# VH-VL binders against q0atu2, part 140

Target 1, 119 residues: q0atu2
Amino acid sequence: MLDKKARIRTSREYRNVFEKGKRLSGRFLIIYYVENALDNNRFGFITNKKIGMAVIRNRIKRQLRAIVREYQGQVKNKHDIVLVARAGIGKSSFEGMEKDYIAIMKKAGLFARNANKID

## First folded at step 6 (VH-VL)

Design p24 (framework fv_ivicentamab_arm2)
Fold by OpenDDE, second read of step 7:
Structure p24 (fold): chain C 119 residues (1-119), chain A 119 residues (1-119), chain B 110 residues (1-110)
Amino acid sequence: as target 1 above (119 residues)
Amino acid sequence: EVQLVESGGGLVQPGGSLRLSCAASGFTFSSYDMNWVRQAPGKGLEWVSIIGTAGDTDYASWAKGRFTISRDNSKNTLYLQMNSLRAEDTAVYYCARGEYWDSILFDYWGQGTLVTVSS
Amino acid sequence: AYDMTQSPSTLSASVGDRVTITCQASQSISSYLAWYQQKPGKAPKLLIHDASSLESGVPSRFKGSGSGTEFTLTISSLQPDDFATYYCQQGYSYSDVSLTFGGGTKVEIK
């Protein structure tokens, strides 16, 4: 699981990302990202009713957290990043989600140059 | 301040029906999953049902067919329709707010309403 | 199904004692485990989430640890206010049977 320090937790923090951040859409995910004034990255996760039942939404959250955790060390520092799950993600595989995450993060230029798990 | 107030409990005969209500305040009710959890006298906690933000529902296996959870977001109220009540349904019934961001848990609880099923 | 086995069911202790409660999951639930405190006639209160994260206002003498299938709640020095029943709860997944709580542990005065 992500440490507390690595979590976007408040509505104000989320609003800041949405208002000031950049938006990029993938197949299953939309990311909003903005630089923060911290020494660490923070991640937020948004699922809406279009994803499906509560059990599905929770599964998706767990999977996204796992993906983020796996690649956390390869993401450029000092960013707040919000992942918004798209409607189709409920039917996607974990691998599909992971590929989409990697692709969108690459496109956003959020991976460090020395990242070695993204190819 | 988050508040949950259950009502509708009372004495009912076996085979009877009862409808519980939970009035919510202090938070955006429509943004949270809501749950019912019961506790028989001197026994442990038992999850009954959940209703998600999309109106999706799920039930404990023993509750299916007899219990129906619903919500009215315009009234900030959660409901539990209980039919074909049995003696073993005697319990304090709590409404509990589901965790919004992290794992599945219940961060706020009402004080409960007692349902007694007896001839 | 995610069965939760909590032990002991009853624990007698004195003020100042170190108290340990264990919770075992039938299968891995990662760190998605919550602990609740319940006093007689009161609703449960969330103490710990994500296995080890204390809720706001919870004294530091409470410590949650563990991951996978084995979890522990420790009270380093039992206080009078801590006599209560404690429950673990898996927050990993809903199942066809239930979102499962442990059976509870009653901490009573010796």
Scores: ipSAE 0.079, ipTM 0.759, lowest interface PAE 3.0, mean pLDDT 90
Fold by ESMFold2-Fast, scan of step 6:
Structure p24 (fold): chain C 119 residues (1-119), chain A 119 residues (1-119), chain B 110 residues (1-110)
Amino acid sequence: as target 1 above (119 residues)
Amino acid sequence: EVQLVESGGGLVQPGGSLRLSCAASGFTFSSYDMNWVRQAPGKGLEWVSIIGTAGDTDYASWAKGRFTISRDNSKNTLYLQMNSLRAEDTAVYYCARGEYWDSILFDYWGQGTLVTVSS
Amino acid sequence: AYDMTQSPSTLSASVGDRVTITCQASQSISSYLAWYQQKPGKAPKLLIHDASSLESGVPSRFKGSGSGTEFTLTISSLQPDDFATYYCQQGYSYSDVSLTFGGGTKVEIK
């Protein structure tokens, strides 16, 4: 599980990312991201009914959190990032979501290429 | 301080309806999944229903078609509409805040409101 | 649906005793299990999340362990405030939406 410090928890914080942040769309994911004034990254996750049944949405949430946790060391520090699952994500594999996440993060300039440690 | 306060419980006849409310304060209500959990006199805890941040809902199999969970984020209030009540629905009904993350757990609970279904 | 089996249903103990409560899941739930304490006439209180992580303000005498299908809650030196009913709860809901609680273990005075 992600550390509590690494999570976007309040509606105010989500609103800040949506209103002031940049948006980038992938195949299964949309990210909204903005630099924060903290010394760490924070992540938020949005899944809605258009994705499918609750069991599918719960699976997607768990898989996205696992992907974010796996690659957190490669993410440029001091950002608030919200991942929004697109409707088609319910038919994706874990590997498909992982590839989409990596591709989007690289396009956003938030993901170091071939780096095991960042900073 | 996080607080959840249930109301609306009481004595109702079999076949009747009742609407429970849960007033939330001390946190950003719209950022959390909310749940109803019940406990029959002298019995264990039984999960009833969940409503997610996007308004997505799920129910225990025995509650489907009879109970409806809803929320009003502008009023920081959770609801449970209970129809076609039976004697076995007699229980204390708790409002519980769900963790938004991978694991669904109940970090804060209300005091509960007693529903008695009897002639 | 996940079956959560708690044992024993009731145990009698004295202040200072080491108490062990077991929770078994019918299918693997990884580490997504929480423990709750409920005192008579009160709402449940979260003690432990993610099988072993103690909630803020919970005394260090409470310890959770386990993963997969078998989990344990241990109270190393029982205090008067610890006489209560304890519940485990699976937070995994991988195969179903249901958030299942164990049947409870009542810890009472010997």
Scores: ipSAE 0.007, ipTM 0.557, lowest interface PAE 12.2, mean pLDDT 83

Design p25 (framework fv_ivicentamab_arm2)
Fold by ESMFold2-Fast, scan of step 6:
Structure p25 (fold): chain C 119 residues (1-119), chain A 119 residues (1-119), chain B 110 residues (1-110)
Amino acid sequence: as target 1 above (119 residues)
Amino acid sequence: EVQLVESGGGLVQPGGSLRLSCAASGFTFSSYDMNWVRQAPGKGLEWVSIIGTAGDTDYASWAKGRFTISRDNSKNTLYLQMNSLRAEDTAVYYCARGEYWDSLSFDYWGQGTLVTVSS
Amino acid sequence: AYDMTQSPSTLSASVGDRVTITCQASQSISSYLAWYQQKPGKAPKLLIHDASSLESGVPSRFKGSGSGTEFTLTISSLQPDDFATYYCQQGYSYSDVSLTFGGGTKVEIK
């Protein structure tokens, strides 16, 4: 999936993104994002209990990591990005989550080039 | 139009090996979890294996160690490598697309390929 | 493993009848259950996902209900095209637990 260096892991790192970052909401996703001082991007994932049971939340988190991995090369470097799944994501297909991710990243200006790969 | 076409089935002796293929078209193959489901003559449906969008896999307990699921997204093709085949593996093997709303379901199926393990 | 038990195994009915098929899970799967229709020599077709959500193109005479451990598929007015075998499937967990189908219910002409 994503390398250790590409993950936001600590609560302090998450708090930094929430406090200093910008926020954009999509249909199924909210992103918080801020420029970092590193040589790479880092991603965090939050799935709260309103989404559903642990098995559903873990599945969604896994699918979101796969989407992020697929489009990694098109994300502007040096950003910390946290994806927060909205309650309605449990009703979305994988394709629906992917489309929402692409749309929100483009709107945020985080895609260095056009990343629309879905048909 | 979503299409899944299985191939590679046939007659094989006990202890033999066989590789099944499933050619996908009409959708973004890389965005979906893909599955193999089998059905012995006159019996019910039995799930075999899943491969996720990140390449993560899971298997029915009886398939572990003998069957390997894989995918090639550049060719839009799903595979099932079957080793150490037994008479009880005789079945029609279906390729099925996994779709998530709140839970996993199989929204499109191929027509199946017959594997006969005999003599 | 979530055992899925369907009843009846076989059901004889006439066109116009109301048909009910039951699926019981050995432990709670919330509403995470799908229903499939399979005709002889054909692949299964998804009818209902998440216990009660009808797939596009599936006639409204098909209705799914239930949650937890007990689920039903009802065909309000059986049509000639509905003579088939029906399967339920739990979609609650695929990781660390095999996905499970019910044993099937064959709906035959009376």
Scores: ipSAE 0.006, ipTM 0.548, lowest interface PAE 14.3, mean pLDDT 84

Design p26 (framework fv_ivicentamab_arm2)
Fold by ESMFold2-Fast, scan of step 6:
Structure p26 (fold): chain C 119 residues (1-119), chain A 119 residues (1-119), chain B 110 residues (1-110)
Amino acid sequence: as target 1 above (119 residues)
Amino acid sequence: EVQLVESGGGLVQPGGSLRLSCAASGFTFSSYDMNWVRQAPGKGLEWVSIIGTAGDTDYASWAKGRFTISRDNSKNTLYLQMNSLRAEDTAVYYCARGEYWDSYLFDYWGQGTLVTVSS
Amino acid sequence: AYDMTQSPSTLSASVGDRVTITCQASQSISSYLAWYQQKPGKAPKLLIHDASSLESGVPSRFKGSGSGTEFTLTISSLQPDDFATYYCQQGYSYSDVSLTFGGGTKVEIK
């Protein structure tokens, strides 16, 4: 589960990531990321109305949190990372989102070089 | 800190109308689903309605056609328009913020506003 | 909609007692269940999410367990501040099923 400490919760914290962070886009996801001064990583999730109705956006948000939680051990510590869902994500599969997340995180240098799904 | 403050409750006659408001502060209002949950005196909690970030809505079956949920993101305010009120609508109405971990839940609640429907 | 049944509807207990409250779903909801505490005249407060994950600031004497259709909230050593009504809520889906609360369990002083 993503603890409250592992979540970006305030608008000020989201703005900090957007203003000071780097941006990288994937097929279904955009990430914004910046090193923080904490002992842990924090994640934020944004699903805009372009994706679809609330039921679809809420499903996507839940699935993204599950993906992030599954791979949290692979992420370089001390980062604030915001995941922004792109309009096309509503048509993606869970596995499609997962693969996109892994690819983006590796390209950003936020995953270990050989990081993959833990098995 | 997150705050939700309801207002607009009061005494109304059967068949009357009432509009409730919920003023939100301490978070990015436009990024969250908002809900109304009610509780009749001495009874349990009953979900009334949801409004998503795109303005999409859903209702308890008994509320459809009589109640309308809406939001004004520029004012950080949630509304519930209640029409054709009945004695069984007498309840404390709570404003509640929707959130996801793996499940949908209500992480912050307002203090509630009492609606009494009687002659 | 998923019916959520809580038992007992009321229970009497003394400070220091172990208290167990049960919540049953009419269909499997995996672990997508939350528990709330409500004191008289106050708004509900989230205690536990996803069946067993304790909210920050909630005392460790509160414990949630279960999955599928049967869930339990346990208070290992009841304190004066714990006399309240407790509600479970299924959070499986708001699009396919109504967000549903259990009927509540009132924990009263003996």
Scores: ipSAE 0.000, ipTM 0.552, lowest interface PAE 14.0, mean pLDDT 84
Fold by OpenDDE, second read of step 7:
Structure p26 (fold): chain C 119 residues (1-119), chain A 119 residues (1-119), chain B 110 residues (1-110)
Amino acid sequence: as target 1 above (119 residues)
Amino acid sequence: EVQLVESGGGLVQPGGSLRLSCAASGFTFSSYDMNWVRQAPGKGLEWVSIIGTAGDTDYASWAKGRFTISRDNSKNTLYLQMNSLRAEDTAVYYCARGEYWDSYLFDYWGQGTLVTVSS
Amino acid sequence: AYDMTQSPSTLSASVGDRVTITCQASQSISSYLAWYQQKPGKAPKLLIHDASSLESGVPSRFKGSGSGTEFTLTISSLQPDDFATYYCQQGYSYSDVSLTFGGGTKVEIK
């Protein structure tokens, strides 16, 4: 599970990522990422009304968290990373989300070189 | 600091109507799902309704047709319109902020407002 | 529907006791369960999310466990501040299922 300490929770923390971080867009996700002063990574998740109804947003958030958990051990440390779900994600499969996440994280150079769960 | 303050409760006759309000502060109101949860005297918690960030709404099966949830993001206020009230609707009504961890939960609650339906 | 059943409804215990509360789901909800504590005249307080993750500020004597259909909340050594009513809540689904709470367990002084 994604520990509480691994989550971006405050508006200030989110704002810091958006203002100081880098932005990359994938098919279903946009990520904002910036180095932090911690020993761990923190993840934030944002959905908007374009994603769909609350039930859809609930599913999407669960799925994104599952993906993040699966690969969190392979992400370079000391980063705050915000995932913003794009409108089309509501119609995507879990596998599609996962592939998009991996692709965008690779593009960002956020995976460790010794990561072995990434194709 | 997150704050939720309910108001509008009181005594109403069966068949009557009442509108509850919940004033939110300390967070970006428009970015969160909001819920109503009620508790009859000496009884357990019962989910009533949810309004998502897209304005989408959903209700407990028993609440459909009689209760209407709405929100005004410009006023940071949540509402619950209750019609055709019955004695069994007597309860403390809480507004609760919805949050997504791995699951959906209520991370902040108001103090509640008492609604008494009696002749 | 995802019905949540808590047991026992009432539990009498003394300070220092080990207390166990169970929550059973009518069907699997994975680990999507939260526990709340409610004291008389107060709003519920979130204690545990995702079956076993403690909220900030919650004492370590509280432990959530379980997955699927069986869940437990354990207080290793009951303190005076722990006398309250506890509720489980499934966070797997709402919509046609509703965000269902358990019936609650009142922990009272023996």
Scores: ipSAE 0.140, ipTM 0.778, lowest interface PAE 2.5, mean pLDDT 90

Design p27 (framework fv_ivicentamab_arm2)
Fold by OpenDDE, second read of step 7:
Structure p27 (fold): chain C 119 residues (1-119), chain A 119 residues (1-119), chain B 110 residues (1-110)
Amino acid sequence: as target 1 above (119 residues)
Amino acid sequence: EVQLVESGGGLVQPGGSLRLSCAASGFTFSSYDMNWVRQAPGKGLEWVSIIGTAGDTDYASWAKGRFTISRDNSKNTLYLQMNSLRAEDTAVYYCARGEYWDSFPFDYWGQGTLVTVSS
Amino acid sequence: AYDMTQSPSTLSASVGDRVTITCQASQSISSYLAWYQQKPGKAPKLLIHDASSLESGVPSRFKGSGSGTEFTLTISSLQPDDFATYYCQQGYSYSDVSLTFGGGTKVEIK
C-alpha cells in the first residue's frame, strides 16, 4: 500500500489540485497534477458510479494504487497527482490501465529522466 | 468527533420486518462508503451490506433479497431495511464507516443496536 | 471466495506475555488486511490497517505483519487492557465471501 504520506486524503487537498493543477486525459484516466511544497509526491484517486458498483470501484482503486506504487519511485518529486478514473476503466484489464497510466504520465512529463520500467 | 449511533433494534417475530437507522455526525457523511456489520450473540463479526457515495449498493450473498441498505445524505443517516426476518438474524447490528482512502478498513463503528427475532 | 481462518480461537495468557494471533487467507489478499479489537459489550475498534499500519493511538506493543495469505498480530507484552477478542478482516474482495472476517481470537487471562 502507498504510505500515508503519499496519499491525498482531504477534500481541501483535492480541491487544491483541481483548482491549481494541470489536467491531462488518457484513455482510461484523467490526471490532475500540481507541484507541492513537500519532499514527496502525494496521490489521490477518484471513481464514480459510471465505473460500476462499489465493488468494482474499489477494485479499480486498488489496481490504480498498485500501478502508482510500482512507478512511484520514478515520478518527479514534489507533486500532488489525482487520478480520475474514466467510465471505460471498469472494463479494462490491469495491463491496459498500466499502459494508460504510463502514457499519460509521460505526456505530462512527470517521469524522471532516469526513470526505468517505462518503456 | 466522528460519531455513529444506531437505532431501531428490538424484538420482532419471525417473518417480520424491521428498519434500522444509523445517525452519523462529525464528518462529511456523503463522502464515505457506509457498511452494516452484524454479530450474533457470542459469535463473530459478519459483513452485511455496503452503500457507496453514489448510492450504489452491495450485499452479502445471504442478505440479498431480504436486506436493503440506503442512505439519506441530507439527514446524515444510514438505513437497513430487514424483511422476512429469521431467528438466525438475531444479532447486534453495527454501522461502520469505510475509511476514506480505500473504503476499507472500517475505521469507525457505532455501538450497535440489538435485533432479536423470536416467536 | 476469500475464506479467512483465524487461530487460535482462544488464547490464555498472562500480563507481560508475548501473544501471537494468525490469520490465513484462502487466496492472496495482498496487504488488504485489518485487525480489530473488541471488548465485551463494545463495538470493534480498528487497530491495524494494510496488514502492518497502526492506527493512531494504538500502543506500539501491537504489531501486524504478513502479506499474501499469511498474517500475524503480535502483542509484544500483554497488558491488562489487552484482554479482548481480536478479529482479522480481508478487504481485498467483495466477492461471494465479501469482506470476510476471521473467526476471532479471544485473549483471556490465564
Scores: ipSAE 0.074, ipTM 0.769, lowest interface PAE 2.9, mean pLDDT 90
Fold by ESMFold2-Fast, scan of step 6:
Structure p27 (fold): chain C 119 residues (1-119), chain A 119 residues (1-119), chain B 110 residues (1-110)
Amino acid sequence: as target 1 above (119 residues)
Amino acid sequence: EVQLVESGGGLVQPGGSLRLSCAASGFTFSSYDMNWVRQAPGKGLEWVSIIGTAGDTDYASWAKGRFTISRDNSKNTLYLQMNSLRAEDTAVYYCARGEYWDSFPFDYWGQGTLVTVSS
Amino acid sequence: AYDMTQSPSTLSASVGDRVTITCQASQSISSYLAWYQQKPGKAPKLLIHDASSLESGVPSRFKGSGSGTEFTLTISSLQPDDFATYYCQQGYSYSDVSLTFGGGTKVEIK
């Protein structure tokens, strides 16, 4: 579960990330990210119908939120970040999604050096 | 429903320039990656360029430096500026929509516009 | 670069035949492969995404299979409406996006 203030909630907020942000693609995930003027990070999650039925998309969203929460302390402050799940994510393991997330966040320069999973 | 309509094709001399447009309707244009794909007469499909929802762009190697993709979300329009045209650029140019917030696959295509580069 | 090779380039078949088209990627692309159908003078139409998932409205005689580097599109009991050119496309490349098509396979009347 992510804290309520750490979630991107409105269409306008999502649109701001897409229009002003940068994009980086991974194997199972695409991230869009932009600096915000807040005192915290905010995350959004998009799972499109190509991934599969609602039960699969809901599972993916829960797993992505869990991954984001586990690594929240390693993310550089004051960013809005949207994770878009690619179709192939439905066949990935939790570990596969986690590895992809870490790789793309490091490549984007959003993770601290030697980023680690929070206990 | 979803429609993509290309325009701007025609006859142009080698070394000349041409700008193609693709008018989109029936969907939230700003939420989709947009692509140009070309097909020379009697030949196969060849991906040209993509513009993402964040305005990020990528090109086929042969298109870099000569072609520029752009979009105007306020007009729901995609563009391809083609410079230094060669006979080998003669093709039908299609615009195509990526999946919702993803680059791939292309679920809707325009009918194409013919570009002929000849003296 | 992810080169996509289709075989055969041309296939002659009769109505009712089972036809198989293959697509080879130069490197693993997981399941990030789509199949398109193109009829003469028309824009391509998406048939299959994620290697094996059929698009809505596409007849069940179309089947996609494979993962990694080898993929197939099979049409069981070929119909007159199926004489067309078929293309595979990879969507695996990331960061530096390149959405490469195969060379196409023309399915012609025998």
Scores: ipSAE 0.111, ipTM 0.771, lowest interface PAE 4.5, mean pLDDT 89

Design p28 (framework fv_ivicentamab_arm2)
Fold by ESMFold2-Fast, scan of step 6:
Structure p28 (fold): chain C 119 residues (1-119), chain A 119 residues (1-119), chain B 110 residues (1-110)
Amino acid sequence: as target 1 above (119 residues)
Amino acid sequence: EVQLVESGGGLVQPGGSLRLSCAASGFTFSSYDMNWVRQAPGKGLEWVSIIGTAGDTDYASWAKGRFTISRDNSKNTLYLQMNSLRAEDTAVYYCARGEYYDSWLFDYWGQGTLVTVSS
Amino acid sequence: AYDMTQSPSTLSASVGDRVTITCQASQSISSYLAWYQQKPGKAPKLLIHDASSLESGVPSRFKGSGSGTEFTLTISSLQPDDFATYYCQQGYSYSDVSLTFGGGTKVEIK
């Protein structure tokens, strides 16, 4: 799980990332990201109804938080990042989501190049 | 229903340039990632480039710096600008729609347009 | 780097035969593999996604199996319409797509 201060909590904060931020699409994930004025990173998570029923969406959200938490030390400081799950994510493995996250974060220039892959 | 029609292929000399187009119909073009895939005469399939729904792009290593993928959602059209063409770029170029299940893949393909690079 | 190797490159068979095509990944790609059919002068057609899931309208004689690094496409009773070239495609790595397709297997009349 992510600490309270590392989470985007308000609709205003989400709106700021969507309006001011850059967007990159991965295989299972879309990220929106913008530099913040804080001393830490904050993450938001969106799983829309096209993914599936609430139990599937809640599982995906928990798994994405776990992935983000594992790699939080490798993310460049002072960013607000929102992860949006694509429709196909419901069929993905945990490993597939993790690899997509690492790839898209590296492409965005937000990740240290020493971020480890599962293999 | 879903239809992709390529155009712009032809004969060019080494070092020359060509711009390929792909006219899409039968689906919401702006909602899909789009790809170019090529096939040299008598050879296998080779991925060239992708453009995501947000305009994010990626390329085969050999295509970087020479080829540029773009899209115009208002015209439902995909483009590939090819510069500094070489004899080994001779191929049928296919427009292909990207889809995500558990894996990314190409669910619909155009008929292709032939590019011949020769003196 | 996800290099894809198909075997055999060419296969000769008769109508009614059971045909098996193999696809090997240089590293594990889980079950993230698709199979395509291409007839001479035509664009490829998606047959199978996620190693084993048949696309709508594809005959049940086509079966995909495997995971990790070893995958197979089986045609249980070859029909005249099945003489074509078949390609596997890894869908696991978005950033390393230049090594995406296998080399193809041509299934031709014996």
Scores: ipSAE 0.007, ipTM 0.553, lowest interface PAE 13.0, mean pLDDT 83

Design p29 (framework fv_ivicentamab_arm2)
Fold by ESMFold2-Fast, scan of step 6:
Structure p29 (fold): chain C 119 residues (1-119), chain A 119 residues (1-119), chain B 110 residues (1-110)
Amino acid sequence: as target 1 above (119 residues)
Amino acid sequence: EVQLVESGGGLVQPGGSLRLSCAASGFTFSSYDMNWVRQAPGKGLEWVSIIGTAGDTDYASWAKGRFTISRDNSKNTLYLQMNSLRAEDTAVYYCARGEYWDSTYFDYWGQGTLVTVSS
Amino acid sequence: AYDMTQSPSTLSASVGDRVTITCQASQSISSYLAWYQQKPGKAPKLLIHDASSLESGVPSRFKGSGSGTEFTLTISSLQPDDFATYYCQQGYSYSDVSLTFGGGTKVEIK
């Protein structure tokens, strides 16, 4: 599971990423990312009402956190990264979300190592 | 210092109503999921309701239709409106903060406020 | 709703004993389980989150383990401060959301 210090928690921290960060879109995900002044990466997760009911949004957040945790060692250090779920994510499989995450992180140049998962 | 202070408990007749309040301080209230958890005298903990950062709500099955959770971020206050109260609703009601974004656990609790439903 | 079955309901122990409390979920909750300690007249205190992650300031004698449907809280060498009631809680998302607690285990002096 993601450590407490690796999570973006406050509205101020989210606002900072949205206002100062770069944006990249994937199939099911949009990421906003900015370099931070800390010694670690922090991740935030946004699922808006267009995704569906609260229970579906919470399931998606948990699945995305599991994906982020699995690949966190490959992410370039000292970044705040917010994942925003697109409306279609509710119809995606876990594998589909994982593939989209890898693709957008690579496109953003945020993976320090080869993060492609084979099989 | 994070503090949660409940108020509004007291003695009420069956069929009556009460509104509980929870005053929050020491953190960015609007950035956290908030919960009500109750405990009948000498019994275990029972989750009542959650309100998320987006205002989305969920309830224990027995609370649906009788209890309404709400929040006022401008006042840093959480509410629980309880209607059609029954003897079995007699309990200490705790306000609890949902700390973790990928799961719902309660890292800070108020002292609780006692609600007694009796003729 | 996920039923959380906690056992035993009461446990008598002496200082220095190894104490084990079990929590079973009716369906898999992965590792989304927390343990709380409650002393008489006080609010619960979070001890462990995500099955095995110790909260800051909690003594290392407390250990959580398990995944899926069976979880365990172990106190390796019971101290006087540990006589309390312990609760497990599932934090998993479900289509009919219910954040259920176990029934509690009271750890009392022999």
Scores: ipSAE 0.007, ipTM 0.570, lowest interface PAE 11.3, mean pLDDT 84

